# Ledger of designs, part 22: VH-VL binders against q8ssq3r676to911

Target 1, 236 residues: q8ssq3r676to911
Amino acid sequence: SPQDIAKQLTLIEFKLFQSVKMKELYHKSWTISKSKFENSPNIMSLITMSNKIANWVATEVVTTPHPKKRVEVLKRFISVAEHCKKINNFNTLMEVISGLSNSAVSRLKETWKSLPTRYVNSFNSLQNFLKTDENWKSYRQTLKTKETPCLPYLGLFLQDINFIEDGNSNLSSENDWVNFKKMNLLTSVFTEIQYFQRHPYFSFSTHQNIQTYFEKDIVILPEKELYAFSKFIESP
Short names: E, the ipSAE of ESMFold2; O, the ipSAE of OpenDDE; V2, 0.75 times the mean of E and O plus 0.25 times the DockQ between their complexes.

## First folded at step 3 (VH-VL)

Design s08 (framework fv_acasunlimab; at its last look DockQ between E and O 0.01; V2 from the best seeds 0.00; counts 0 for: pae E 16.6 > 2, placed apart)
Fold by OpenDDE, look of step 7:
Structure s08 (fold): chain C 236 residues (1-236), chain A 123 residues (1-123), chain B 108 residues (1-108)
Amino acid sequence: as target 1 above (236 residues)
Amino acid sequence: EVQLLEPGGGLVQPGGSLRLSCEASGFTFSSYGMSWVRQAPGKGLEWVSGISGSGGRTFYADSVRGRFTISRDSSKNTLFLQMSSLRAEDTAVYYCAKDTPYFLGYNSYMDVWGQGTLVTVSS
Amino acid sequence: SYVLTQPPSVSVAPGQTARITCGGNNIGSYSVHWYQQKPGQAPVLVVYDDSDRPSGLPERFSGSNSGNTATLTISRVEAGDEADYYCQVWDSSRDHYVFGGGTKLTVL
C-alpha cells in the first residue's frame, strides 16, 4: 500500500539521515567531486537514495503504457506523498514530488487530465508546500511547528550550509581570528539536524520485502530513456 | 534493435549440471529485469527464473528452487542460468526473455524473447 | 497458486474474428499479457497490459480484461495467425509469472 511504501522509505532514509556525521558537513565536502564520497559518505548515500527514488517514481509512470493503469500509478504516488507529509517525512515527500514533476512525467497531459480532481488538488498542494518562494517559507514554517519524529529535507540544510559558507569567511577580516558569527550560524544548522536525528520512527515496523526491493531491485531508467518512453506512451 | 542470443544447451545426464547464457544487445541491459522461460516438448510455457536489473533480487519457480541459479554480468550484457541436479522433467527449450517489471502493482511481462536453446536430460 | 485457464483450441475461418479467452479468479484486477507462438519459433508479445499492442503488431490484434475473463481478439484472421496463444500474469503473492495452458488457433 501507499502507506507501507511511505513508512518503509521513511525507515530507510531516516537511517541514512541519522548516520550523517557533522564532520561530513564541514567545508562543503559533499560538493567536491574527487573526495565527496570519502569525506561525506553518509550525505552522499542519502543523496544517491533520493535521486534513485525520484527516478524510480518517474520510471514507474512512464513504463506504464496503459492509460488507465498509468493514472492509477499517479494516484498511488500522490498517496505515497500524502502519507509522507502526514508522518513528517519531508525528504521522501520531496523525492516523490520531484519524480512526478520530472519532464518525462509532467509532459503527459492526457494522463494528468484523467486524474481525479482530488488527486490533482493534492498534488498541487504538495507542490505548493515545497515551493521555494521566499526561501522555502512555507516549508520552513511548517518544520518549526512539527513534532518528532520528523525527517526533514536534507537538501535544504545543505543549501543553507552552502549559503553560510559562501557568504562568510572562516577568519574575521578584523583580526584574523575565527569568525564566530559564521560558526554560530553553522552550529545552529547542525543543532537542528542533530535534533531530528535523535528521534527515530520507533512505531514503524520493517517490511523486509519492501526494504529489499528498494535496496536491490528498484528499476531506474536513464533520463533519455524516461523521455523516450514518455513520448512513446503519449505523443506530443 | 533488441536482441537476445542463447548459445549453449545440449545433452546432459540426470544429476548433471549445465550453464546457459544469454547475450543481450540493443538496450540498457542493467535497467531491465530478465527471465528464463522453458517449454517441454509439446507442452506450454513455464516460467523458470527471474532476476532484477541490478541483479540484487532473484526469483525462482518452485520446480527449480534450490537447483537453479540465475545471475547476470552487466559488463558483458549477459544473463546466466546455472542448472544443477538436473532431472528428466527439466528437458525443454529454454528461452531468455527481457522483462518489463512494475512495482506498484506488479504488471510485469516479457517483451522480447530469444530463439531458445534445447536442454535434454537423459541417461 | 493462481491459475489461468484457456481453451485448448479455437477454430476460425479466414476473414472471421477469433476470440481466445483466459479465465482466472478476478483476473480483471490483473494486467494480462498475450504471447503468440508459431511452430518452431519463440513466443512473441502481441498484447500487453490487457489491451495495448507492441509496435509493429497489426491493429487486428486487441485485448480486453474484466471480471473473471480476459480475451484476445484477432479480427480478419489470416492463415499466418495460426499459432499457439498464451495469456500471462504476475502473481505477486508468490512472485511468479503464471501462464495459461495455451490455445491452439486453427485457421480453417
Scores: ipSAE 0.006, ipTM 0.515, lowest interface PAE 11.0, mean pLDDT 92
Fold by ESMFold2-Fast, scan of step 3:
Structure s08 (fold): chain C 236 residues (1-236), chain A 123 residues (1-123), chain B 108 residues (1-108)
Amino acid sequence: as target 1 above (236 residues)
Amino acid sequence: EVQLLEPGGGLVQPGGSLRLSCEASGFTFSSYGMSWVRQAPGKGLEWVSGISGSGGRTFYADSVRGRFTISRDSSKNTLFLQMSSLRAEDTAVYYCAKDTPYFLGYNSYMDVWGQGTLVTVSS
Amino acid sequence: SYVLTQPPSVSVAPGQTARITCGGNNIGSYSVHWYQQKPGQAPVLVVYDDSDRPSGLPERFSGSNSGNTATLTISRVEAGDEADYYCQVWDSSRDHYVFGGGTKLTVL
C-alpha cells in the first residue's frame, strides 16, 4: 500500500540519517570528490539513497506505457508523498516530489491532464510546501513546530552548512568575531540534527519484503534513458 | 536471442523430491524476476512460484507453500525449483518464465517462456 | 483468491472475428494480459496491458478491458490461430499471478 511504502522508506532512511556522525559535516567533507566517501560515508549513503528513490519514482512512471495505468502510478506516488508528510518524513517527501518533478515525468502533459482533481490539488499543495521561495520559508516554519519523531530533509541542513562555511572566515583567521559567529551557527545546525536523531520511529514495524525490494530489487534508469522512455510513451 | 532452456524433468514417487532447473541466455538475468508456471495434463495454467531479480524476495502459491523452494544462481544464469513432499496432484508440465516489465509489479506478465519440463508423480 | 472466468470454447469460421472474454470482479481496474498456447507448445504472449501488442504480432489481435469484462478480439481469423487462450492479471493483495481457465478457439 502507499502507507506501508511510506513507513518502510521512513525506517530505511531514518536508520541512514541516525548513522550520520557530526564529524562527517566538518569542513564540507561531503563536497570533496576525492575523499567524500571516506570522510562522509553516511552522508553519501543517504544522498545516494535519496537519488535512488527520486530516480526510482521517475523510472516507474516512464516504464508504464499504458496511459490509464500510468495515471494510477502517479496517484500511488502522490499518496506515498501525502503519508510521508503526515508522519513527518520530509526527506522521503522531497525525494518523491523530486521524482515526479523530473523533466522526463513533468513533460507527460496528457498523463497529468488525466489525473483526478483531488490528486492534482494534493500534488500542488506538496510542491508549495517544498517551495524554495524565501529560503524554504514554508518548510522551515513547519519544521520548527514539529515534535518527534521526524525525519527532516538532510539536503537543507547540508545547504545551510555550506552557506555558513562559505559566508564566514575560517577558524585560522584572526577575525575572532566572525569565527565565533560561524561556530555558533554550525553548532545550532548540529544540535538540531542530533535532536532528531535521538527520537526514532519506535512504533513502526518492519515489513521485510518491502525493505528487501528497496535494497535489492528496485529498478532505476539513468537520466538519458528516463528521457528516452518519456519521449517514447508520449511524443513531443 | 532471449532463451530459457529447461534440461529435463522426471518421474518421482509420492513423497519424493526433485529439482528443476532453467538456464537463461540473451538477457541480463539478474535484472528480471522469474516465475514457475505449471500445467496438469489437459488442464489450464497455474502459477507456482516467483523470485525477484536479486533473489531477495520469493513468492509461492498456497498449494505449494512449505513444500517447494525457488532459488536462482546469478553466476550460472540458472533458476531452480526444489520440490519436496510431492503429491500426485503435482504432476504437470513445469514452465519457467521471464517477468516483464519487472518482477511482481502491479502489471506483471511473462514475455518469454521455457519449453516446459514434464514432472510425473506416480508409483 | 481472485477468480478469472473464461468460456471453455469458442468456434469461428475462417475470416470471421473471434471474441474471447475474461470475466472478473472490477477487472477494468487490473492490467489484463493474454497468452496463446498451441498443443505441445509453451504459451506465447499476444496482448499485454489490456490492449498493447508485442512487436511482430499482426493488428488482427487486439484487446479491451472495462468494468467486469476484458476481451481478446482476433479479426480475420486464420487456421493457424487455433489454440488455447489464457487471460492473466497480477493480484497485488496476495502477490500472485492469476490465470483464467482458458478458452479453446476452434477454426472450422
Scores: ipSAE 0.006, ipTM 0.529, lowest interface PAE 10.6, mean pLDDT 86
Fold by ESMFold2, look of step 7:
Structure s08 (fold): chain C 236 residues (1-236), chain A 123 residues (1-123), chain B 108 residues (1-108)
Amino acid sequence: as target 1 above (236 residues)
Amino acid sequence: EVQLLEPGGGLVQPGGSLRLSCEASGFTFSSYGMSWVRQAPGKGLEWVSGISGSGGRTFYADSVRGRFTISRDSSKNTLFLQMSSLRAEDTAVYYCAKDTPYFLGYNSYMDVWGQGTLVTVSS
Amino acid sequence: SYVLTQPPSVSVAPGQTARITCGGNNIGSYSVHWYQQKPGQAPVLVVYDDSDRPSGLPERFSGSNSGNTATLTISRVEAGDEADYYCQVWDSSRDHYVFGGGTKLTVL
């Protein structure tokens, strides 16, 4: 049920996104290894969930040994990604596309060649939407419309905050104009995050069996094992 | 349950203007895209225009581009079609329809339709 | 731009199976949706996303989509199934809905 999976992941990840407090973003606290889980707990929960979903996608592909069934797994995840884009869940969209782009998955040439044309076209369109060219031009144009509900790609907000912090780090603390400019830029990013937090996906209902699956039952493999399984199912 | 009500319609002369409305109930209006579809007497369905749930994107068939404007008012749960420079070939029953959640795109379809309203363009 | 081709009419005996085709170049790469329209009534969605049924629609309605042909299948046809049937896709290259020309189903 790709549509149901997309909706349930949206509910899971939006709840985490909605819980993020702006103080978790201060001073790049999510980047500080010794204290990031204490000072940025909801940001870290989102990052952990994102890595988990991307790995889950790759794991499901490489642990499906029969070629025809493996193509069906690709079709299922591309369909999940399609639905994520339709419902403005760009964060989960990025996770699924990242999982399918894992080197352990992308190397499976025989599996990808067997993918029907409509899924190839869809996958290419989704990758094109997420291209980083011209500072994420396609994605940022979409986000500028401020269409809601929306779960934006968290990583780009974090990247923007890093650039603002790093781009101004060597400036004199005696210069009030520089400090004012930096604070205005940071406040603009925080305001954007809060805008999207205020518009929940009210039309979606929880399916507890699917929620429990993502809480307890998903299988993820370390990157080394992903590649080993990949070589086993399609020899070099 | 989900309902779409299109009061109005009417007779207008060529070159004239008319605004259609569609009042929605039974669902979270801003969560869904909306479309207008028309059907000339004895003819098939022709999609006219669509709008995303938030109103941020609008779409138009070539036959109406530049003459028709789609809009929505979420505070009133109402979809609009402003028609200008009307022609005889615009004579049709106009349906409003509820699209897929949030946006119009690759997997779009219309799951609930209004009963339609007749627009006649005649001198 | 993208064109969907339907036969103008199909006739079927009650209790038999009707198959209504929707042809298009590589239509298998599209998500195909089907609508029923009875005379003087608004269209009603009967199949979406190639093969899914809206809530409350009888199992007798089903669909498939492969290659250059999508098919609406109505099993155990009843007199109440007499209607015009339209297929529909979204054309991403033009950002437009596209409808087929419609097929009149007659139950003899």
Scores: ipSAE 0.000, ipTM 0.458, lowest interface PAE 16.6, mean pLDDT 86
ESMFold2 (binder alone), look of step 7: mean pLDDT 91; pTM 0.943

Design t01 (framework fv_brolucizumab)
Fold by ESMFold2-Fast, scan of step 3:
Structure t01 (fold): chain C 236 residues (1-236), chain A 121 residues (1-121), chain B 110 residues (1-110)
Amino acid sequence: as target 1 above (236 residues)
Amino acid sequence: EVQLVESGGGLVQPGGSLRLSCTASGFTVSSNYYMTWVRQAPGKGLEWVGFIYSGGSTYYATWAKGRFTISRDNSKNTLYLQMNSLRAEDTAVYYCARGKYSYIWGTFDYWGQGTLVTVSS
Amino acid sequence: EIVMTQSPSTLSASVGDRVIITCQASQSISSWLAWYQQKPGKAPKLLIYKASSLESGVPSRFSGSGSGAEFTLTISSLQPDDFATYYCQQYNSYSGYPYTFGQGTKLTVL
């Protein structure tokens, strides 16, 4: 079920999130192609998992050639996204919405037209929640009031750290006041991440069949193939 | 029992054409599998030629594009490689292989015996 | 194009030895790496997929490890049947070049 899928993905991704060490966030090490897997291995593991889930969502849609069954696939993923939001899993929520917003999926006009109004409204609401307008205002306001357990969107923390690091890029690294202020801003982000890492989803139980599916059986098409399948099931 | 049997190899003059066949048994080539051709020049390593997905979309190595075409006949459960404008460097054993639409989709779990193509004057 | 480089190109060993073959990718491929064994005059045989998963029917003396850009194939307690050429293959491309093989490592009797 969608609820079970959301819970199992929460357990998988929270485990990865909890493994991230603060040193991996220093000096934008996750952005350095040559050394990112050495210096930010747990961040890269989570980023890789996020890309896999988003691409898996898109793959499931474009590899379902029967129109009625494809609409059911859209319904299922929107339900997964709804439950992710309900259990405060914003990382997997972003992945599912990103997969459904993939150009290969979003272009399927006839499939989306066949989606019931309830699901269209839900999808639009979730997209609005995740919009980048006014520096992620809707998401940030929600995160400030959220009780634990919660799996926040890692990508936004990475963007914040990137912005803090780059905000002083044209100044001397030996300017003590500027470096002190930058370190205080970075420490604030690190403290927030650590807060969420300390509160796991203890009440959730592992479902072995679903865990095995995401570990071994997940199917992901390359980007060119996603678009080729998309054109095959609905002509341009 | 999964089996792949290639045929159609032989001697061809430079500039000539040749069509290779690969007949599958024990599974359907148009179901949940993608099919690929891989070649190996004498004493050299493996080189991917191209593949066809279950839905019919084809993709090729850059050196093969425009000269080689992959197709299939679902009623005969047979895969084809049409080779045009052949050059001496196309001399190789050509293998037919099966891949699957899972995390293993980029791996080849069953291979044919291979068929030798020699391009010589 | 992701370039795969194997080391060594040739390796001599005796039955009972532990053999290690290395494969390096020109860029990160996560865990999307397979290992194949090819005996003279035969088609390649899949040994390992997803860097460390053993294919059904393959002896447990074969194991794979690594992630990112550096990978190893290990054969514990080499058997006479293991003298062959071994190839690594990446399959992490999301467009254009889904498959790239290493140049091969030929394992011979000392």
Scores: ipSAE 0.000, ipTM 0.400, lowest interface PAE 18.2, mean pLDDT 83

Design t03 (framework fv_brolucizumab)
Fold by ESMFold2-Fast, scan of step 3:
Structure t03 (fold): chain C 236 residues (1-236), chain A 121 residues (1-121), chain B 110 residues (1-110)
Amino acid sequence: as target 1 above (236 residues)
Amino acid sequence: EVQLVESGGGLVQPGGSLRLSCTASGFTVSSSYYMTWVRQAPGKGLEWVGFIYTGGSTYYATWAKGRFTISRDNSKNTLYLQMNSLRAEDTAVYYCARGLSYWGSQAFDIWGQGTLVTVSS
Amino acid sequence: EIVMTQSPSTLSASVGDRVIITCQASQSISTWLAWYQQKPGKAPKLLIYKASTLESGVPSRFSGSGSGAEFTLTISSLQPDDFATYYCQQYKSYSTFPYTFGQGTKLTVL
C-alpha cells in the first residue's frame, strides 16, 4: 500500500540521513568530484538513493504501456507522496514529486488528462508546497512548525551551506570576524540537522519484503531510455 | 568592516512622504541575506516594519501595508524605505538590519545606527 | 499575532550578580527566538538566536534557554558593560507576521 511504501522508504532514508557526520559538510566536500565519496560518503549515499527513487518513479510510469494502468501508477505515487508529507518525510516527498516531474513523465499529456481531479489537485498542492519561490518559503515555514520525528529535505541544507560559504567569500576583504561569522552560520545549519537526526521514527516497523524490493529488486532505466519509452507510449 | 548606514530622516508634516536609504558595505544586499526595517518610537520598544528577500519579494507589518514600500538597488548596494501618508505616530528612529533567509537564521545580526523621522502635527 | 511579554520590565543588580530575564510567547514558537541588547542612543545588538545559540563575539557569560512558550536570558556574572535594555523577538514563521518583540527589560545599577 502507499502508506506502507512511504513508511518503509522513511526507515531506509532516515537511516542514511542519521549516518551523515557533520565533518562531511566541511568545506563543501560533497561537491568535490575527486574526493566526495571519500570525504562525504554518507551524503553521497543519500544523494544516490534519492536519484534511485526519483528514477524508479519515472521508470514505473514509462514502462506501463496501457493508459488506464499507467494512470493507476500515477495515482499510487501521488498517494505515496501524500503519506510522506503526512508523516513529515520531506526528503522522499521531494524524490517522488521529482520523479513525476521528470520530462519523460510530465510530457505524457494524455495520461495526465485522464487523472481524476482529486489526484490532479493533490499533485498541484504538493508541487506548490515544494516550490522554490522566495527561497523555499512554503517548505521552510512548515519545517519551522514541525515536531519530531521528521526527515527534512537534505538537499536544501546542502544548498544553504553552499550559499553561506559563497556569500561570505564575496566580501571585499576576508578577516577573522567574517570567518568567525561564517562558522557561526554553518554551525546553526549543523545543529538543525543533528536535532532531526536524534529523533528517529521509533514507532515504524520494518517490512522485510518491501526493504528487499528497494535493496535489490528495483528496476531503473537510464535517462536516455526513460525518454525513449516515453516517446513510444505517447508520441510527440 | 561590515556595516549598514541609514540616511534620509528628518522633519515632515502629517500626510507627507519621505524616503530613507540604507547603504551596505562589506557585503552585498543581493546575496542570501534578506534586509529589514525596524522602528523605535522615542522611549518605546522595537517594532518590525517589513523586509525584502534576495529575489525581491517584500513583506510588511499590517499597519505598514499600502503606506510603506521597501525596495533595493543592487548596483548601489542600497536598501530603501518609501514612506507615504505619514502620521504623528510614525515618529521614530528607523533602523535597517540584515537577516539570513535560510531556516533557523531569521535573526537580525547587523544593524545600522538608525535615522530619526519626526512627523510634526 | 503572537504577543511577547518580558519579565521583569525593570531590574536593578550589582556587578558580579547572576541576572535572569524571562520572555513568554502567547503561543508556542518552538525555538525561534532571539535576544538583543540595546544601550541608550545605540542600535540593538544581537546576543542570542534560536533560543540558545550565542552570536559571534558575544561574551560567554550570556546564555539562553527555553522552548515552546517560555524562554530565559541569563547573565552569569554581571559586568559594568551589561547595563542596558534587553529585548526578545519571535520569528516563528513567515505566516505569523508581524515579527514581534517583547516590551523590553531595563537593567540598571543597584
Scores: ipSAE 0.000, ipTM 0.459, lowest interface PAE 14.2, mean pLDDT 83

Design t04 (framework fv_brolucizumab)
Fold by ESMFold2-Fast, scan of step 3:
Structure t04 (fold): chain C 236 residues (1-236), chain A 121 residues (1-121), chain B 110 residues (1-110)
Amino acid sequence: as target 1 above (236 residues)
Amino acid sequence: EVQLVESGGGLVQPGGSLRLSCTASGFSVSRNYYMTWVRQAPGKGLEWVGFIYSGGYTYYATWAKGRFTISRDNSKNTLYLQMNSLRAEDTAVYYCARAPYTFGKYYFDYWGQGTLVTVSS
Amino acid sequence: EIVMTQSPSTLSASVGDRVIITCQASQSISSWLAWYQQKPGKAPKLLIYDASSLESGVPSRFSGSGSGAEFTLTISSLQPDDFATYYCQQYNTYSLGYPTFGQGTKLTVL
């Protein structure tokens, strides 16, 4: 079901999130091609999982050739996204919305046109929640007011750290004060990550069959094939 | 009715400094848009310089860090590019552009006309 | 840094021809790719975003396709107004949204 899928993905991704060590965020290690898997292994595991889930969402849509069943697949994933938001799993929420926004999926005009208004409105609401307006204002405001447990969007933390590391302050010269301010900003991000890591989803039960599916049985088309399947099921 | 107008280009000596301006109309640079500078050397392709985000955070291309600074004056609805320690390789048309707000997406829907910067002795 | 490579660098065609320009990313960028048209002495103009979404006001003869690492821009029936240089640009979120452009494809009259 949508709720069960959302809960199990939450358990899988929270475990990965909780494994991230603060040292993996030092010196933008996750951006260094030669050493990122060695120096930021848990961050890379989460990024890999995020890409896997987004591409899985797109794969499920484009490999459903029957129009009515394909609309049901869209409805199911929008429901998964709704439940992710409800349980404060913003990382998986981002992945599902990203998968549905993949060009191979978004181009299926007839499929989207057949989607009931309730689901169209929900999808638009979720996209609006995740838009970058005023530096992710909607998402950041929500995150500040959310009680644990919560799985925040990793990508935004990585962006924040990069901006802090590379950002320019009102002071154009490097000095002790500028470095002090920069350290305070980095520490704030690290403290926030550690706070969320400290509060797991203790009340969620593991469904081993669903977890095994995502680990071993999940089917993901290469992105080139995603577009080919998209054209096959719905041509202009 | 979105318009971006660059100014401040001209001839500058190697090692010199120059400040470019980009005045926006039809939208607010401070509220809802990511603003960027993109340059193009004569006969060459497009090269991204940097962004400024709504909160004033800036992010730059690796080659631009330390020499180029992007800032914004909300009262004038104007974007700036401060260029220091200029080299002959910085000779280019400099465009300002906006990125729409879309789920972490940074494509540029409106561009200014560009202003030419020539770094020469 | 994600490197964008366009093929061909220069293409000659006649009015009425079907034109295809290709763009390849050094790593997967999902569908986060835009296409721009630039005429001599003018600023770039957005044609396509999210690999396949046509920007408002752009003629329907332009279309984009692809995902992952390989993308194409197609002009179904070339018009005189279409002789220009075309650029692709990636904006992959997991690379911090660090945008990079292809080197450009110059479309000239045959």
Scores: ipSAE 0.006, ipTM 0.499, lowest interface PAE 12.3, mean pLDDT 84

Design t05 (framework fv_brolucizumab)
Fold by ESMFold2-Fast, scan of step 3:
Structure t05 (fold): chain C 236 residues (1-236), chain A 122 residues (1-122), chain B 110 residues (1-110)
Amino acid sequence: as target 1 above (236 residues)
Amino acid sequence: EVQLVESGGGLVQPGGSLRLSCTASGFTVSTYYYMTWVRQAPGKGLEWVGFIYSGGSTYYATWAKGRFTISRDNSKNTLYLQMNSLRAEDTAVYYCARVHYQLWSGYYMDVWGQGTLVTVSS
Amino acid sequence: EIVMTQSPSTLSASVGDRVIITCQASQSISNWLAWYQQKPGKAPKLLIYKASSLESGVPSRFSGSGSGAEFTLTISSLQPDDFATYYCQQYHSYPTSGLTFGQGTKLTVL
């Protein structure tokens, strides 16, 4: 079911999120091409999983050649996204919405036109929740009031750390006051991450078939092939 | 347009080996699809042999494990079934089939080849 | 392994009849079940997947139902083209304990 898929992805991605060590966030090490897998392995694992899930969502849509079945696939992913939001899994929520917003999927106008209004409205609401307008205002306000357990969107924390690092890069790194202020800002982000890491989803049970599917059986088309399949199922 | 064509079947003695080929046209058998082999003994039902999934990993029926190996050559758009230590009970028409792979739809075969006959007899 | 048992093994019917074929799993498989049609000398053809979803191009007289361990394939008004052997297949235990088919139900002219 969509609810079971959302819960199982929550378990998979929360485990990866919980594995991230604060040292992996030092010196923007996840952005350094040559050493990112060595110095930020758990961050890279989670980023890789996020891209995998987003591309999997797009792949499932464009490899469904039957129009009515393809609409059902959209409905199911929107239901997965709805449940992710309901259980405070914003990381997987972002991945599913990103997959559905992929150009290969978003261009399928006849498919989207056939989607019932209830699902269109839900999708639009979820996209608006995740919009970057006013520095992610909607998402940030919600995150501040959410009870644990919660899987926050890792990408936004990484963006905040980049901003802190880059915003202070024109200041002398040897100045003790500047270094102190920079460390205070970074510590604030680290503390927030650690807070969420400390409160796992204890009540969720593992469904082995779904776990095995994501571990071993998932199929992902590369971007060039996604677009080719998209054009095949709905001509420009 | 989409087709699977098997070849390589024939008569083989007990204990012998055969390699079956399955060539796809109208789609690619690379990382996009899971592919399977299914056999059918004369006058009997369908029996799953094994499959290969997108990452190249393989799974087999218990009776096939250790004797049969599934592989693919993406450059030739071809699926293979290597059959070793053949027994009279392995006499069957062997079909290759494309597995539809969706989490909510499951693992069922939507495109089948015409089949190739393997006869194991002295 | 999950064992699939079909009933009946052989069924005789006339054109226009309503035909029901059943499939029993040795344990619950939720709705992870497909139905195939095979005509003599030809490869199987997919009819239904996920217990009740009709494959594109398959006539609407075919329908599937059931969940858990009991499933049915129904042909609401039998046509001459429908005399064939029908197979159910579970994919609940994929990939760990494999895919299994029922023994088949042969539908013949009465």
Scores: ipSAE 0.005, ipTM 0.466, lowest interface PAE 11.8, mean pLDDT 83

